# VHH binders against c4kar8, part 259

Target 1, 263 residues: c4kar8
Amino acid sequence: MAELSTPSPASPAPLDGGRGDELEKFTLRGARQILQLLQDLITHRGLITAHTGGGHSFMTAVLKVDEERGRVVLDPSPDPQANRRALAAPRLTCVTQLDGIRIQFPLVGLGEGQDKGRPALFAPLPAEMLRLQRREFYRLQVPLAHELSCLLKAEDLARKPVEVSARVIDIGAGGVAVVVPTGAAEFVIGGTLPACRLALPDGEPIELDLEVRNLNRQTQRNGTEQLRVGLRFAALPRAADTRIQRYIFKTERALNAKARGGL

## First folded at step 14 (VHH)

Design pc36 (framework vhh_7pa5_2)
Fold by ESMFold2-Fast, scan of step 14:
Structure pc36 (fold): chain B 263 residues (1-263), chain A 125 residues (1-125)
Amino acid sequence: as target 1 above (263 residues)
Amino acid sequence: QVQLVESGGGMVQPGGSLRLSCAASGFDFSSYAMSWVRRAPGKGPEWVSTISGSGGDTSYADSVKGRFTISRDNAKNTLYLQMNSLKPEDTALYYCAKESDYWGDDIYDSPFDYWGQGTQVTVSS
């Protein structure tokens, strides 16, 4: 396949995903920094996913940066339909990575022509480029349908060991938030819960140590009380970290596609 | 640090065969799908094939179905592409690409987060 169909929202969004203030610190606007980053993409033979809107995208790469004419030269898609979509689009949102750091930038005013006798796409240099590192504090709200649970090893009101199956309501790179019935166990901020088991949809439960970070008592609409417990991953093996990140990413992409399709 | 190093390219006659290899390091190889992507002169990158982390699922571009076979050896952290019945149109730089583990919060995404320098395949008489 020459064109990638990605789970993108149907409606286009700003380059920063609608978080201008939050992402400003990751945005490059200096002409020399932009030129250097584009040259780095050439040097690393960067595969760029160019989103044309409406869930369509294609792969491209920077062939060269023409500083004198203020433009980038890009590979066209092998798929003529993808090239037609790109030329008709008001904007391309280009996404790539360098050493695991996400690079994102807009291209406006795309044209076609030739570079050294070969087909090429041309666009003015972007005015900004986003370099976005993985967010340690991002929290995915877990869909109820996923039935994510964590088996907690804690103590009851009588200080006896107890195992409590808690529903996971949010998850991030640094931890989870769970809900338990009031009185099911006692939790102390800063206390460690050893050898808990996090059940993700794919594969065996992950055994991990959790540190209690916060507690919040909630009253449900039906009048029952539950305790929300914020838990930090004390340490994760690389394999466990990878599985958690993959779950977060795949779920976020699916939720993002659903939210935009619901208009 | 993630590294992907392709090898096995070369010059071959139409109808010939080549086997490409990609040596992976710096990540848990068996946890990620891997792909082959190619770039021909005057054309942009074209996806060729993908294999799941376990090796249980494979997919191919229509242009190579029935001629190319993707496989992997998770014990050796190596990805392969067996190319048979090669055509002049298969001439390209072939890249090994790793499935993205990016957990983004915006609406745009990339299927790959790392790729190699590529290995050149030239099919001519």
Scores: ipSAE 0.383, ipTM 0.767, lowest interface PAE 3.1, mean pLDDT 81
Fold by OpenDDE, second read of step 17:
Structure pc36 (fold): chain B 263 residues (1-263), chain A 125 residues (1-125)
Amino acid sequence: as target 1 above (263 residues)
Amino acid sequence: QVQLVESGGGMVQPGGSLRLSCAASGFDFSSYAMSWVRRAPGKGPEWVSTISGSGGDTSYADSVKGRFTISRDNAKNTLYLQMNSLKPEDTALYYCAKESDYWGDDIYDSPFDYWGQGTQVTVSS
């Protein structure tokens, strides 16, 4: 009776090894380094965006680092619903900046409690903190006069295909941020929007696939809610990349000239 | 280096008014949207208001709508927040914040990349 060795499930293909290696260079794993960075965030009153998944986030700050207990203390959201989401989330992705350097770290095992008689969130110290200082993350703020737009092919709550014309508010080599009316479509972080169209001033729209990377709800002065959507270029043809780069360069130059009083 | 310095905070009675200022330096001020964020004791940071680089677009949190007015003077590199009809619940440290211009392939976004040390606003009878 030959015991049929059930083939060990194929280890998921390592995610593209090159990007992982690059990120490792910017990842802090030393306990002392992590503690220092968290203390720096306290000292600088760092504004942290904590992502709970599903396109939800809330703003927080580090109140205290408890080295004895090996935990970080965070401000709770003023929104009870955000706190509930945070506590239910298996992982928080915290994002902030210090001195122009982007910092990202995970928190796992979030709990609620009291710190000095005030409501607080507690989590074990992060095992790692990512520090990113890359120029490639630069986004050009699009002048309103340029009226850049992106036609998004998305789905509504009923998963019905919808097209949404979104204003582009910033653009970089890697993607765009757009603003859409709340409820215009449903967006999922990590989701792909296929065959979208980015309109640049210099010619025909660029067709491209976009990946949703972040969501931020904003309320306008008139009470209208808008959704800011960060979109990564999932597949950008070389010609399109060149056009985007050219646009960015030209626009930056113009803005700089204006700032210098030349226009 | 980017610097944001808030001023104009203080103690006021309910119903009073304050005007906050934020002096900006180290970047092209007019090219970036600016925001006010506040942090009250026992509460996390709360977005208050945003104004576009040109000053043409403004947005407000519901909690301050109709009472607060954000404005800017690009010639002076200064952001303002006029606060009227102040309430005890408006007591907070108020931050001036620059809108973030960071983008990452596999990272989540933060709305702000720079902020000041804040100015304290206390509304108390």
Scores: ipSAE 0.811, ipTM 0.929, lowest interface PAE 0.6, mean pLDDT 86

Design pc37 (framework vhh_7pa5_2)
Fold by OpenDDE, second read of step 17:
Structure pc37 (fold): chain B 263 residues (1-263), chain A 125 residues (1-125)
Amino acid sequence: as target 1 above (263 residues)
Amino acid sequence: QVQLVESGGGMVQPGGSLRLSCAASGFTFTSYAMSWVRRAPGKGPEWVSTISGSGGDTSYADSVKGRFTISRDNAKNTLYLQMNSLKPEDTALYYCAKESDYWGDDIYDSPFDYWGQGTQVTVSS
């Protein structure tokens, strides 16, 4: 009876060692530091975006840190569906800012309950909190008059390829934010949109791959729902980068001149 | 340093009106979209409205559409929220929030990077 040695599950490939090391420098793991940072978020009434996966998120805040029970208390979403997603998620990724520093932390083991007679979400204290001081990319708000657009190559709910013309609302060296009609396509955070086309005023559209980084649903005045999509440039040719930088610079200069009463 | 200071909150009866203001400093006000967010007791923060840097584009939550109007005076670096036909469910702490200009690698984004301490709005009969 030969004992079939069940192959030991292959250890997940170490995330590329260099980026991991850089992130470690900004990662807090000390219990006291974590508690202090959470208290600071309470004191500053921090607005937290909790990501539940699948491109879904909701806004929350830390209500209380319960040190005795080793848990954090969060505001529930006003949207019951968001709360259901949160409770079903194996992990929440919480993102906020304090004094211009980006803070990110995971919450695992989310539950619902009552705090002082009010609905609340509960989770064990995070094991780590990431503090990122570096603003890697500035985003320029695109003037409406410029009418920048991005042709997105995406998929619908049926995974059928669709092309969506999206208005660019902001642009930076690292990416763009666009608005699309709700239901125009399905977007997944971390997903790649290949061979998209960014239209700049100075010439032919730039072909590039885009990675979905953020999704935010908004309702317009006319009642139309729009989806704001944050997109990172996955691979940007040098020539394209130069064009984008030039556009940003020129636009900023123009906006500043106007603000100073020069135009 | 970026500062956002809300004002104009108070107590009003149902059907009443309030105008909130947010004084902004420490950044190029015209370069950023601004938003109002509210937090009611027992409810998490809720997005209310956004206005583009130029003021030419506005958006609203369905719950406030037709009743609230967001505006800005770029010369004064001030954001406004006109609230009409107020309801008890509008009772909340109202925050002025600056849209984030941050792009992060391999991290999730937050729509806002700065907000004020908020101004309390109470709608009660």
Scores: ipSAE 0.798, ipTM 0.923, lowest interface PAE 0.6, mean pLDDT 86
Fold by ESMFold2-Fast, scan of step 14:
Structure pc37 (fold): chain B 263 residues (1-263), chain A 125 residues (1-125)
Amino acid sequence: as target 1 above (263 residues)
Amino acid sequence: QVQLVESGGGMVQPGGSLRLSCAASGFTFTSYAMSWVRRAPGKGPEWVSTISGSGGDTSYADSVKGRFTISRDNAKNTLYLQMNSLKPEDTALYYCAKESDYWGDDIYDSPFDYWGQGTQVTVSS
């Protein structure tokens, strides 16, 4: 089949995404750069996973770039249902890899037609393309059994210092996402939380400064609200970076072993 | 550096057989599932088959079940696809692909993070 398995749900709030504006250091917006990258994907016969939403995706590839019409031409799926979902989607999120670098780009305004008598999908050239090293993009969903926590040094609603022990729900090279009870502390996007302490299984807690990147309120079934906080590592020490990467690598390997046992 | 190099393609008549090979290097081969993916003129990439790292579990696209057999030799870091009862519609460039290190951890993950240049299979009379 052309259609890929439904992706597992990830953290709703990207740690290093910061509403897209903080991804600018990884974002190509120049027309020439975008055209060159798309041509590189053609040259390397890049396999592209196109996500259509609702957990659906299919494999495609770039057939050609039509610079005069400002369009990219893509392989359709052999599965008619995948093509229908793609055409109905407000946006495709395309993901691929080139030379060990993860590439992501949106396609909006997808249409169908023919190219040289063969079925094809058409879309305007993307206005942006992300180029990410694996370590910059990858976020590990922390297993509940690990009971990872981060002691946050923040302020309450009266601006008094408060310490909050927060559960770590995901972790990457650039930061963590945590959950705290609503009202436990006041968080301000762009604010710095100094000398927080991240507890990893392999030793003493890591002391580090965290910057608040995003905030998402969630209501649980019992009516209790929790706040999900995305936190970026500020000036992470090399030894701490090494410990975090080792934890991510070891845990990822265990998760991959489980995934490989399934079909 | 991860490298995947396919070989064994060629031209055969309908009903014929071919055995594809993929030589893998630059990663711990036994720790990853491996897949075959094909791309034909006028069609997008189509997943063909997957084998688990241990070799104990396999899966196949409906179009090739009963005709193709995926296997691996972990001592040689080599993936195979035995193709029997070939049909004209099997004509395609065949790639081997490595399981992504982070598949399933992000909603935008790709199941594959590396693939080879491919080996061409042409089935015609």
Scores: ipSAE 0.461, ipTM 0.800, lowest interface PAE 2.5, mean pLDDT 81

Design pc38 (framework vhh_7pa5_2)
Fold by ESMFold2-Fast, scan of step 14:
Structure pc38 (fold): chain B 263 residues (1-263), chain A 125 residues (1-125)
Amino acid sequence: as target 1 above (263 residues)
Amino acid sequence: QVQLVESGGGMVQPGGSLRLSCAASGFTFSEYAMSWVRRAPGKGPEWVSTISGSGGDTSYADSVKGRFTISRDNAKNTLYLQMNSLKPEDTALYYCAKESDYWGDDIYDSPFDYWGQGTQVTVSS
């Protein structure tokens, strides 16, 4: 079963990988919505990463939507080998963003030709596009001055309960990333940390169940090791969700005001 | 709100030089790798160069290696691209791009999550 797998950034996540969200509600299948989104990518000069399989990808952009022929026209790669891989691939998985919103869609049946005398790639319009709204995707980098912390309830190497106060380095609607000293606790990808406490600047700490999603070891300038842990909200009460979103919005507004200040 | 604003493009003769700048805001600049990407008529987007968050590591596309230098000033939240010995084939719209903030247990991640509107570089005599 896939749930026996320990997912990593380089490994395919299980279909029921505990993302905490239902991707179906973010999937566009209406022809008019798909056409509008592709036009928005053209208008905003969206850079698209097209994955051709086998760990290969190239950058492209939508040049044109041909509604009459039901196809999209794409920039070819300047690398001829990337274009050959793309044409040989059974499917491209295209990933981009529009104003912080993640957009993902498949293209099948890629061909090559010319558009107004210039090389181009052609594919039928996608049948679906995934659009994850900003709040589901966006991560706020937490200002050091906020001293945001999360009290983690975890286990040590001997499986004994430990409490670790971890510094929160980023936060989004779906989770947080924290930093802990190496050896402070054991973390297993897919493991659940129950009843952790997230301390926001305004109000009482929020009690949350967190799922470990990512682990990354870092060596600091002074030679000390730290562990970056990506944690997903396993279950988020409505009141907690509102408080987290308010904190993100308020902090983002304040950072943008400082960045624009004095000019 | 992440914002990237490029400047410094223009028209230059072959063999000339230009320096591009990218003003970054809305994220902790020093914690992210930054890249330059270009788009030219008849060509798709081409990755040009990347610099690590600390500035300690750089990489370049073969087409620009030895001619272009990427750098950053983390105190000013600014990315630079020094372009020397410019050729007609360097004519393109140049974008700065931010390393993706996605915590990625998905195999279909994008290396970039934000980029600017670009600055035009035209090399002709």
Scores: ipSAE 0.285, ipTM 0.695, lowest interface PAE 3.7, mean pLDDT 80
Fold by OpenDDE, second read of step 17:
Structure pc38 (fold): chain B 263 residues (1-263), chain A 125 residues (1-125)
Amino acid sequence: as target 1 above (263 residues)
Amino acid sequence: QVQLVESGGGMVQPGGSLRLSCAASGFTFSEYAMSWVRRAPGKGPEWVSTISGSGGDTSYADSVKGRFTISRDNAKNTLYLQMNSLKPEDTALYYCAKESDYWGDDIYDSPFDYWGQGTQVTVSS
């Protein structure tokens, strides 16, 4: 009776192997480098956005690096609910900037306690820190007057198909950031939104598939909550790519002209 | 290079007033929304107020609404925060922050991409 070894389900192929390799060159893994960068964040009073998952985040800062204990000390959120989410999260994704360089690092094993008699969050030192120059990931801020929008084909919490008209905040060669009302749809990072429609000023909307890459719940300036969704272009036709590039170029030129006092 | 330099902080008694300023350089100031964020002892950063690039739209945290006023002079590349009826709980380091214009495909976002070193506001009797 030959025990048919059920083939172990093939680990899903690491998605875009090319992008992973590209990010490796920007990833710091050296203990000394990590410590230095964290210290720099302290010195520069870095404002850090800590993502707890599910589109939730809070602002924090590094208070201290405890090398002896191998841990980082963070400010807790003034919002107790945010702290609860942070402590419940298996992973905290921290994002900040220093001197125009975007910094991203994970924290795992978050705990709460006190530092010098004040509430604090504690985590082991990150194993890696990603440093990205903004110029390599440029996205054009869309002028409000252009009123770019993207019709998203998504699902609600009940998995019912819904269409959501989202305002485009920024656009690049690889994707768009949009804002949607909270609760308009359910988004999952890594999920695909098929047959969406991106509206550009120069003609008919572009039909394309979008992949959800990031989620950020934010309070709007007017006090309303909104969800910012980062979307990657999936399977973008060449003609669409050309149109997007043209729009970006034209808009950049106009903005630069205005900045120079030419308009 | 983007630079933000806060000023105008100090010590005041409860009920007093302060006006903070932030001098901005290195970018087209009028094209970006600007915010004030504060960090109090033992608390993480807290959003205080935001103003649109044009200055036409403003928003405030509930904790400061009716007491604080955000404004800007685009000709001077300067952001302001008028703080009235100050309370001890307003004691914090106040940061001027530029709204982020970066959205990575594979990275999470941050609401701000640049901020100053902050100016200290202390409200005490």
Scores: ipSAE 0.801, ipTM 0.924, lowest interface PAE 0.6, mean pLDDT 87

Design pc39 (framework vhh_7pa5_2)
Fold by OpenDDE, second read of step 17:
Structure pc39 (fold): chain B 263 residues (1-263), chain A 125 residues (1-125)
Amino acid sequence: as target 1 above (263 residues)
Amino acid sequence: QVQLVESGGGMVQPGGSLRLSCAASGFTFSRYAMSWVRRAPGKGPEWVSTISGSGGDTSYADSVKGRFTISRDNAKNTLYLQMNSLKPEDTALYYCAKESDYWGDDIYDSPFDYWGQGTQVTVSS
């Protein structure tokens, strides 16, 4: 009776150890550090974006840290639907900034109640808080004179393919923000726009896939409505990345020189 | 260091008007979109209005459209919010906020990287 040695489940391939290690350097796990950072957010009246999943989020703030009970107290959304989503979510991803540093932390086990007779959300203290100062997240405001544009391959309300030429208003290593006329296309947060073309001043347009990350409606002074679309580079070739970085660097240098009175 | 200092808040009767100001320093003011956000008692922060760096584009929450006007003077590094036809529901702490320079690697992001301490607006009879 040969004991069929059940093959030991293959150890999950080490997640790309380099990025994890880099993130670890910026991750706070100490109870005292976490409490201090949360207190700092209270002191500075931190505006927090709480993500509930599915592209939904609401703004909140830390009202109180209850050390005795090991919980954080948050402002509820003025939108009851957002609160329902938050309570139904297995996890909130909270994002904020303090002094230009991005802070991210998870909350699990969200509940509702009252604090001092006012509606509030409650969660256990986060187990970890991420502080990120990476330049890679920087967005350059594009000078109007550069006339950067992105040809978006999107769909209209009828799901018909449409091409929309969008002005680029900011650019970073991770993506672009563009403006489009309202109704030019239908955008879905988390959706991918394939084979778009980003036009830089230094050569031929870059073909790339873009992911919709955020949408914001804007009204111009003339009363015209437009849509601001935040787009992430979903697949960026290395050569394209280099070109984008070069453009950003060159432009920043020029802007700084001008600000110093050198141009 | 980036600083945002709000002023102009106060107590007004319903139907009254206020003009808020935000003095900005420590960054190139004209390069960034600026926003007003308000926080009412027992409610989380609510976006009110945004204006582009150049001042050419503006946006408003539905709750304030037609009543509030956002503007800026880039020469003075100052953001404004003209509030007309004020209502009790407009009672809140009003924050001036700078648009964030950060891109997230994922769908998680924060729209602002700096904000002031706020100015209190109270609308009551």
Scores: ipSAE 0.711, ipTM 0.887, lowest interface PAE 0.7, mean pLDDT 86
Fold by ESMFold2-Fast, scan of step 14:
Structure pc39 (fold): chain B 263 residues (1-263), chain A 125 residues (1-125)
Amino acid sequence: as target 1 above (263 residues)
Amino acid sequence: QVQLVESGGGMVQPGGSLRLSCAASGFTFSRYAMSWVRRAPGKGPEWVSTISGSGGDTSYADSVKGRFTISRDNAKNTLYLQMNSLKPEDTALYYCAKESDYWGDDIYDSPFDYWGQGTQVTVSS
């Protein structure tokens, strides 16, 4: 028989969580910026979730930054098995929050030792760190099956009120993108559309004011033009914000479950 | 905007009791599960207890079951931890932590998005 292939080590997770160029503008690579952010995590006593692969993680925190030796010192887990998994992992993906901003960074070459006579984990300083406001960058691509719509209250070319039912193609905590037929209404960047209604699958439509942020004209393969409109939620009530975030979360979970074979 | 402020720590003898409080502001307190997490020198952060937003469900680490009781007063935006039969091993900085808005929707999300500066508990004779 042919030589059996040994199991390849799991490839390190992408530093950007697989979002590529979307996250580049949020990636810190300057040594001084990385040192400052790590120091901020110490100052704010940041709880860090370290993912070791295979669905395993443990809680840690930065004890100190050893700039002279170019390394970070971390709390070990109280669980010895978690520490063994961490030391065996080719890469840790560390996730934390700082004032509602997601911080994510890799650690490679983890070792164990002592700091001031106490057990500690050591790793070289990360070469990059992500600093993300999830509300600013994350947009859920809305499944067509959800038939998510937003009833826009706009004006036609003659400045007369018109109602347009627009299909929602993506949604985030800060807004939606919709598509409408070209010429259905006039949109002006910076203009406000008052008392629009966003229909989520569960519950009554959410009444909200929308600010026009961007416009893109698209030509379909059949020659039909449509307009993609980016809309920001203006003065979103807390109850509406909660419903939108729950829809995003539930839909992401359902899509992840489908990708894994349903149940 | 979100603020969590712990209090009630101190020095106590083994077998003693302490009640920790956490004053929350800047978010809808009753909508989120709240947790206590502790950090001792050389041990790293350890989850202690969680209470659901309504207060109807509670859970505890095995090391504190039967000795600690988590509770909340949603009218006062306050979380509590009643600690009885304290042991030297309970010596730690105790943090109040808020359930993350984004937990479980990404592979690399954290269970907590905010926590306080902590309150020190020292159990020594």
Scores: ipSAE 0.519, ipTM 0.821, lowest interface PAE 2.2, mean pLDDT 81

Design pc4 (framework vhh_7pa5_2)
Fold by ESMFold2-Fast, scan of step 14:
Structure pc4 (fold): chain B 263 residues (1-263), chain A 125 residues (1-125)
Amino acid sequence: as target 1 above (263 residues)
Amino acid sequence: QVQLVESGGGMVQPGGSLRLSCAASGFTFSSYAMSWVRRAPGKGPEWVSTISGSGGDTSYADSVKGRFTISRDNAKNTLYLQMNSLKPEDTALYYCAKHSDYWGDDIYDSPFDYWGQGTQVTVSS
């Protein structure tokens, strides 16, 4: 009755390995920094989600750091099956947060034992830890059904003011990417577009100053040309930041719920 | 500045009910998903339930499905957990937890950044 389980795709989580080079600047490898971060997790009673692969995970916490033995001590799961899966896994991917910063690290060589007479899990100290404010680099692909737009205040070839309604194709904490018809306006990398208006659902358009960061001319399948413009939020007010983050969170949660419900 | 204060715990017999409350302050409550997490004596933390910021989406651990109901009142900045048909295995310290500013992930990819001191629930006869 034994069946070979084709492994289901792992939890979508942690940042995938294909972006290792892009994440290098957010990776801590100093022994003192790693020890300090683990101690901070203990001090703040940081709840850790440990992914064991195959869509399985459990909740844990760092109980202590054993510097002399070079290992970390973790709370076992109250679910015995979760502990068995963890011990059988070649690695755990641990995800947590401190002060709005995502902390992620691998644990390899997990074992079980006792700490002060109580069951505990043990693993060698991680050689690296990722510290990343996810919202700084995350970009939501805007659903076409949302018809999200940004009214751009730009200039034409004669430097005369012109308004262009641009479709928003992606959005993040730091900016948006939009598409405009070729020739609708002139954009200069580093140029500022003042008083643009970003339309989000559930409220008034947000008035923002935008900086042009990149330009990419694309030819569509039907032969028409469009310009994709990357725009950075200049001096974003707190209230605007909150609304943008809320839209991103709400939309992504809805997309995840739809994807999970779709069989 | 973020504060989460749990209340409503106590001692009940098997089959009884309790309603837990969590008073939140120091952040825009309606913008964040909230969870209940419990810790039984001598055991590690166990996730119990999550509710989205709007209250439109909820999820539950298999051990509590059909018995517990999570809800929130965003006008009062308060999270609730209605616990029915309590079992001895539900005995634990129950914590209110705020989800982080990370976006678009399941509970297992959206780590908590704050939680309270907990409220004790004891189910015994």
Scores: ipSAE 0.041, ipTM 0.521, lowest interface PAE 6.3, mean pLDDT 79

